# VHH binders against q2luc0: the designs that were tried, part 3

Target 1, 332 residues: q2luc0
Amino acid sequence: MPIEFEQTFRNFLMEHQEKYNRTYHFLILMDSIITAAQRIELYYRTGALKGNLGMAGSINVQGESVMKMDDIANEIVLHYLAASNRVIQVVSEESDDIVDMNKDGGRYFVYFDPLDGSSNVAHGLPVGFLFGIAKRNLDGNMKGPEDFHLREGNDYIAAGMFVIPTGMFTLALRDAGCWRFHADETATYVKPMRMTLPDDPKKWELSFNSANTTVFSEKVQSWIQVNISKYKFRYIGALAGDFHRLLTNGGLFMYPAIVKHPDPKENRPQGKLRLLYEANVVAFMCREAGGDAIDETGTRIMEIKPAGHHQRTTLYVGSKPIIDELASLFKS

## First folded at step 18 (VHH)

Design U6
Fold by ESMFold2, look of step 21:
Structure U6 (fold): chain B 332 residues (1-332), chain A 121 residues (1-121)
Amino acid sequence: as target 1 above (332 residues)
Amino acid sequence: EVQLVESGGGLVQPGGSLRLSCAASGFTFSDYEMYWVRQAPGKGLEWVSEISWSGGSTYYADSVKGRFTISRDNAKNTLYLQMNSLRPEDTAVYYCARDLHTDWEYGWDVRGQGTLVTVSS
């Protein structure tokens, strides 16, 4: 009975680097990101899962309330990205301003949400650490301080997601696929599995907040009415968890515009999800898995040119046949 | 046309020093991270050192750390490698390379004939 050994994430990435004769800089960055994820999981397991979180609340400058764990996760990611000495600037969901790092010698911009689905922390449910990576633009197409960090999704070189505390890690590499790993008993990410959205419509799922149906646009409401019985409905209520499952089963996750709310202050015609560290991340991962993503105008998410680092968007992400149908619907 | 021209190699005894130069043309030198790589007889290319576009960050292979110093002069479009305490295992053809501009990950673009460094008694 021979001992079975699983391929590690490090070996997987090293094989990719050797194939393309690449340097070690991206591997060092990914090591820092993985270390940050492992530290966040430790704090989650010792804090949230053991009931050790104290009462805390705050309203950030975007009007959103955050948990104490949110601040801890943000500090952890910022620390390890800075220590890598590879990052120029970061955009974090938990930081109002751009965070400067190695502006003189860094190579990457990193966009991250360190604790997606933070309301799940209070309930001991899974959360996500989402990230996107772009490299410094050497050809000068985006120059100046304002241009360096405002990159469209098509400029990302990688995007990924950790589902905490499950030990699941998914990484997409531009033009090299979307890959899922799991943590083994030693907390090492192992066993790369290529993620491809299934072509079998019987597996497809539909995911959205159904309680908001009456406040979506008429086009979206009509589409739901025709299509909701065709798919299995699944909704955790957190982007990371719902998208993680979508990559396995195919179908559609959506977060439509809210445009018909009885209280006009609750309308979100621009959407709720953040372009740089939420929508672009899942759009990139989905495209590498054979899917696609659009906003409610039918524009491809990864083609949106950002005007602000916390910019919001509507999102429709999933299997290409569904996305193509929705794109046609939104364009009339 | 992108050109990289290495010079400064030669025969030196163990413990000696050499200063290599790389003259760059045909691209905006100050936009690129630059590398020194080497090829020992019968071996493949080995990364030696690298320097950020501004010169603010430098990195070295373990085998040369503390003995070699990379530098650049962006006004003269020139990359340098100061090699001290040379050893026989440093014998190689040395090439400079620029970073690949449009790749999703950093790599090196070798264009020149290189400059031969021979370290022997």
Scores: ipSAE 0.109, ipTM 0.598, lowest interface PAE 6.1, mean pLDDT 85
Fold by OpenDDE, look of step 21:
Structure U6 (fold): chain B 332 residues (1-332), chain A 121 residues (1-121)
Amino acid sequence: as target 1 above (332 residues)
Amino acid sequence: EVQLVESGGGLVQPGGSLRLSCAASGFTFSDYEMYWVRQAPGKGLEWVSEISWSGGSTYYADSVKGRFTISRDNAKNTLYLQMNSLRPEDTAVYYCARDLHTDWEYGWDVRGQGTLVTVSS
């Protein structure tokens, strides 16, 4: 049988560079991100063997305190981003403050969640590494060398996610589509496939925490009652995993505001998900795949101007017809 | 501190030549594409020339193509602009600028104080 050759991620990016006039700096940054993802996956796979998959403060079999996987993943990403020397500042889910890197010579802002679905680690279930990338803009020219990390989703130039340890890497590039890669036997990402949400409603899936239905707004509850029987229901319980399915099947993932909790302290009217490194990431990817994303006010996620680096938001992301319907509902 | 300092400007007759220099400091010079831009009296900023980080690729405005040559010495952190066959319309303050490294748009984030080039008989 003739040997089959697959296009590598590297080759894909090189072609992309030529086509869209991107620089080698972007390639270097992406290499750093991929390396970080591979390293995280290694820790994920071997952590159980080492007894290091416990909660922070737990003791391993050797009697040593173990770090949370979130922290390990965060340190890995920070290390390789810093080593790239291409990043100005980083917004990480695991860091209270903005992390300064190469402020004088860097080119990019990176927003990331190193371990989405961290509760899955203990059970060996898939987790996500989410990231968004922005870069210095013309405002930096007008105002001086300093630039701002608080960027709306529309300012992102790329966003992606790794679903670990599935070997699936999905990357969206601004105005260049959403692409999924698969790790081969050598752990090399290959076989770029363009992702487009299907138009067939029969394939669409609905994904949300149904246990929270009673604590959602009345509008959202009413919508669920009407639509819960129209679509197949799938829920993994992690943004990355559920969104991964969404990119293939279409439909809707939603994370609504909590507004009717019996304990008022448990209400989350602003939502739970983070705008810069979760919602913008999946919204950007979804848009490049032909979908859309809004908050519970009907505002497009990618048009929200961040007020802070850890700003929260509600999220509705998926097929355009559903999103349009919801947007109309929320604005009524 | 990131700094760009232009030099080499002056008064020259039409048809004459000048060589501008730009000294860069405070950043990794070899990582950045560099530009020359100019501002004529009463006019806005105009892009003149661009050079890639390695110097392997050069680009020119139509108005200066064939007359100007951009180059760089990364070991010396210096950008150059050789200007030949100068014309009165080339009279301007010339600035070196560091590229924003945008994927979609032209721009810079750092610019020097500029050097004045006057072409007059």
Scores: ipSAE 0.019, ipTM 0.334, lowest interface PAE 6.7, mean pLDDT 89

## First folded at step 21 (VHH)

Design W1
Fold by OpenDDE, look of step 21:
Structure W1 (fold): chain B 332 residues (1-332), chain A 121 residues (1-121)
Amino acid sequence: as target 1 above (332 residues)
Amino acid sequence: EVQLVESGGGLVQPGGSLRLSCAASGFTFSDYEMYWVRQAPGKGLEWVSEISWSGGSTYYADSVKGRFTISRDNAKNTLYLQMNSLRPEDTAVYYCARELHEGWEYGWDVRGQGTLVTVSS
C-alpha cells in the first residue's frame, strides 16, 4: 500500500503564517500546550504501571505518598507555559490565585482545566485538558500595557481541548472555525478536519446528569419532560467527553443549577462549572462550530463579564435551535 | 497618522558599529511591541529583532544574536538598534515596524521609509 501522508498541525498553522507573514508567537505557545498534553497523557498511561492512579493521599506500592493526577497535570502545564515566555498570566482550576508569568513581555492570557473528569482516572476512562487563550487588550478599556483583568469569552482568540488518551485534539480559532486533529502512530497531531454541528435533528443528542432532574428548577424539569423522548440520550459524565460527542452529532449538553436539593447546603444556584476555563472554552469552540451557549438566565456564556477567576456558571451548549428555545424559556 | 521614521544608517567597515533610531508618532508607542526588520538587495523582508512594550523582553534572529541590541525609550517615543561587529551580509535597508494586532496571531505592519546600512571594506 502506498504510504499516505497527512497534514500535521504544525504545517496547518505554518501555512497560515507564511500566507499572511505572521510571527511565530502563537505557534510557540501551541507547541508548549501540545507538549504539556502529551506529557499529561504519558502520566495517564503509565500511572497504572507506577501505582499512581490512587486517590489523593494514597500510598503507592512503594510506600510513597502519591500526588493527585490533577496536581501533576497542573504543574506540567504551568511549566511549559512558563517556558514559552509568551504568557502574561494564567488562570488554572488547580490554583487559588492567578499565576503571574511574563508580565513585562508576555502576549497571552491562558485559562485552563488541566484534568476535566478527574474521577475517571482511577477507572482508566477518558479525561479532558481544556484551555482558552486571550491576547493583550489594546482597546480603549485599558490604560497602558497593564492588561491583568479578567476576560469574557468574546475576548478569547482560541480555545481547545484534548481528550486523553483518545488522541483527539480539537482547536477553535477566532473566526477561523473549529478543527479536530488526530494523533498518528508517532503521537503527531495530523489530519485537520473542520467541525460543524449537524443541522439534522435526527442526529442530535441530549446530555446531562438525569439523576439530578428533581433538583433542577421547575422550568428546566418541564423542558426535560417534553424533550427527553425527542433525542437520543448520551451521558459520559465529563464535560470534555460529552462535548466531544456534541461537536460531532449536535444536540444539547446542559449543566443546570441545583435549586431544589433536600439539603439546602447542596444547592448550587450559580451552577457548578467554571466560567473561564470550562464554560467559555466549550462555548467558544461551539460557536466556531456553528452552535451557541447560554446560562440559565438566557445570557450567552461568551458575553458574561467575569467577576472572579473562579466564577461559576450554569451551562447550556449545543445546536442553535435548541439553545434559542431554551433562551426564550429562561427569559419568559 | 501613524508614522515611523528611521535614521542612523550609513556606510561602515566590517567590524564597525552603527546605532539606528526610529521616531514614532500618531499612536501610543508604549503600548506596542516594536520590531526591526531588514531587506537586503534581491532578498525578501527579514525579521531582525523584537522588543516588548516595556523592554522587559527582547528577541533576536540567530544571524544577529550577540551582535545587535534592541532598546526603547518610551518617554521619547523612540526605538533603537545598536549594531556591533557588522558584517557585509548585514547590508540592507533597515525598517522600524509596529506590531500588528489582528486575529489570533501577531505580525508587523506599519513601517517607515527605512535607513540604508552598507557594510563594505
Scores: ipSAE 0.606, ipTM 0.829, lowest interface PAE 0.9, mean pLDDT 91
Fold by OpenDDE, look of step 23:
Structure W1 (fold): chain B 332 residues (1-332), chain A 121 residues (1-121)
Amino acid sequence: as target 1 above (332 residues)
Amino acid sequence: EVQLVESGGGLVQPGGSLRLSCAASGFTFSDYEMYWVRQAPGKGLEWVSEISWSGGSTYYADSVKGRFTISRDNAKNTLYLQMNSLRPEDTAVYYCARELHEGWEYGWDVRGQGTLVTVSS
């Protein structure tokens, strides 16, 4: 059989660069991100092989403290982002504070969750590396280094995710669509495929933690009761994984507020997911794929002005007809 | 109106030096990354050098690395390119360019009239 060759991610971006006479800054940044993802995946696989995944705080046979996978992933991402020299500041799930990088010459703000679905690690199940990217603000009001890290989703220029260890990389670019790449035998991401949520409701899937149904708002519970039989139910238990399916099949992923927990202390009226490096990321990608995303107030995720870098939000993301229906419900 | 005006070009012998200047007006100069690009006879535009808005970061094409130095004076709205050890292959019209902030990528959108640098024995 003849050797088949696929277009690489790098070539994909390079073609754009050539076509529009753009710089390599974004490509360099993405190279760093991809490298980070590959390192995380390697560590994931190695850890799994060694049986040391999820054993946070354990001491290895050499007497060394074993880092949590989340921390390792975070350090990997931070390292390569810093090495790119293209990032001004970083917001990471694993960092309490904003991380300064190249404040004098950087170009991007990066928001990321280095290991979404960390609970899956111990079981060798898929996890995600989520990231969002925004540019430095040039509105003319600020000079020099800026702290405009609190950006709404609409200000993102790119967002993407890696599903680890499956080797699938999905990237959305502002007004340029959502694209999925596959790792080939050399671990090179290839075969760009444009992703669009299907319009066929028969393919749509519903995804949420059904165990929490009774602690959702009355409106949400009612909606679930009406709609749970209309769609196939799929739930991996990780945003990245579930959203990955959503991009293919359409439907709805939701992470509602917890408002009726028997223990009031367990309520989460603001939601659990983080706005900057989780909700905005998938919202951005979904929008570029033809979908939409809202919170439980019916506000579009990408229009939310962040009040803090670890701000939480509810999330409803998926096919536009469903989102519109929910938005109407929430605003009623 | 956004304007960039290059100056400092001329004829020099191989091994010689020139300092190019670019005067910027019509925009907040200190907010923008700036570029030097050049176009040799019969060739397309080539990226030469880039500097961040603060001057904290600089980048160079491999062909000029170690020989050229980009700098800026934001107070004077001026971009500079110090060119040392000039070679015949450096012969080109040199343009100052402002960074373009569109979409998900960077580029440059505004250029001046250019200044000719000729390196010849």
Scores: ipSAE 0.554, ipTM 0.797, lowest interface PAE 0.9, mean pLDDT 91
Fold by OpenDDE, fold request of step 27:
Structure W1 (fold): chain B 332 residues (1-332), chain A 121 residues (1-121)
Amino acid sequence: as target 1 above (332 residues)
Amino acid sequence: EVQLVESGGGLVQPGGSLRLSCAASGFTFSDYEMYWVRQAPGKGLEWVSEISWSGGSTYYADSVKGRFTISRDNAKNTLYLQMNSLRPEDTAVYYCARELHEGWEYGWDVRGQGTLVTVSS
């Protein structure tokens, strides 16, 4: 049987680079991100066995300090991004402040959630590594230090995610589509597949925390009542995982505002998800896959001007017909 | 209009040295990363070196590392390439380029006619 070879991610980018005389900066950045993802996966796979993961400050069976997986993942990503020397600043879910890197020669801003679905770690369920990328000097007339991290989704040039430890890597490139890669036996990402949300409503799935239905707005509750029987319901309980399914089947993932909680202190009118490193990431990817994303005001996620690096937002992401319907509802 | 004018090329023996210059005009030079690229006979454009807008970061192709040094004088709107220990394989037309945004990637903007460097015994 002849040996079959799949196209690698590296070759996927390199061919484009060579064909169009592009610089190596994006490739180098992506190598650093991939390396980080691979390292995170190693910790995910071995941490529980070694007893090295758990509550921060605890001691493992070997008498060593235990670090939370979120912190480990964050440190890994920061390390490799810094080592790439291509990043100006980083916005991380796990960092209160903006992290400065190479302000003198960097090319990119990177937004990331190093560990989406962290509660899944203890149960050996999949987690996500989400990232968005913006370029310095979008106008071609600015210096690196004069650029700032508060970028709209439309300013992203790439966004992607790893579903760990499934071997799934999905990357969207501006005006170049959403692509999924698979890790082969050597942990090399291969076999680029273009992702497009299916147009067939029979395949569409709804994904949200149904337990929160009663605390959503009246409009959202009414919509759910009408539509819950129209589509299949699937909910993993993590943005990366649920969005991963969405890219294949279409439909809707939503994280609505909480506005009718019996305890007013538990309300979240602005939503839970973060704009820069969660909502923009999946919105960007979804758009490149033929879908769309809005907040509960009907505003497109990618058009939101960030006011802060940890800004929260509601999220409705998925098939365009559903998103359009929701947008109309919210604006009515 | 953006102009980049290369100079300093010539014939040199193996092991020799040359210093290339690029005069930039028509744009704010200090805002842009700058590149040297070269085209050898029968080959495509090859990246040689890059320098950040401030000069704080420099990068080199493996083939020229340790031999070439890129620098810039923002006050003079000039880019330089010091080439030492030249080899026959360094023979090429050398171009100065400013960084160019190309969709989700970066490219280089070549405007000048280049300067020919010939390394031969």
Scores: ipSAE 0.631, ipTM 0.839, lowest interface PAE 0.6, mean pLDDT 92
Fold by ESMFold2, fold request of step 27:
Structure W1 (fold): chain B 332 residues (1-332), chain A 121 residues (1-121)
Amino acid sequence: as target 1 above (332 residues)
Amino acid sequence: EVQLVESGGGLVQPGGSLRLSCAASGFTFSDYEMYWVRQAPGKGLEWVSEISWSGGSTYYADSVKGRFTISRDNAKNTLYLQMNSLRPEDTAVYYCARELHEGWEYGWDVRGQGTLVTVSS
């Protein structure tokens, strides 16, 4: 029998770039992101294997100094993005301020959450590394004011995620689709698969924290009451994991506003998910797979004009028929 | 209308030097990354070198590192390639190009006729 070789992610991008006489800048950036993901997976895997995971997801490193897995992941991503020399600035979930990198020679803004679902680390459950990418303006006006890096999701050119430690990688490219890869036995990402949300409602799933149902708005509670039994319910409690599954099966993932909490300090009418490195990422990926995403007002996520690096939003993402229904509900 | 005009090519012996120039017009030169690419006889375009909009960062193909130097003069709207220690395999038509954005990727815009560099004894 002939030996069968799966197409690598690098080859997938390289063939397109060579065919169309494109630069290698995006490939170099993605190589750094992939290397970061591989390092994060190593730390996750070896921490779990040695039984070193702490109650808050901390592990011992270098002479038994305790460091949170979140901090380790953030340090890894920042290191490889800087070493690429392709990144202008970074917004990281784990960094209070924007991080400057190569302002003259860089071409990309990168928005990332290096360890989504970190509460699951203590339980040895899957987590995610999410990222979104925007590029400098066509006119080269990356020399503009500080707010220049605050891009709408519609300005992103790519978004993706790694599900750790499963070896799954999904990347969406503006107007070029949403593609999934898996790590082979050599840790190389291979076998690009085009992702399109299924149109069969029998496959669709509904995903949200059902324990919060009584603290959502009356409109959302009413919608859940009618619809919860129409779809399979699945919830792992990590955005990357739940969305990864949603891209396969279709349906809806949501993180609604918290508006009826018995302790008013726990209300989050603006939502809890972060716009730039969580909501925009999954909204972008979902759009390239044929879906859509809105907030609690029915506004398309990718049309939201960001006012801050760590701005929150509510999120409803998934199959267009469900999103359209919810958009109509929120307007009535 | 974007125009790029390459010059400075010619016949040179192995080990020799040439300085290529690219005169740019029809766009704000200082806002764009610029490239040198080349095409050897019967071959496709090969990326050679790149320079950032300000001139602060430069990049080279492995085949030319240490021998070629890209530079720009934003006041004169001119891109340069200093080519030293030339080898027969450097024989090609050399083009300058402006960086363009193509959706999720970057590309280049070759507009000129190029300038022929021939390296032979």
Scores: ipSAE 0.064, ipTM 0.558, lowest interface PAE 5.9, mean pLDDT 85

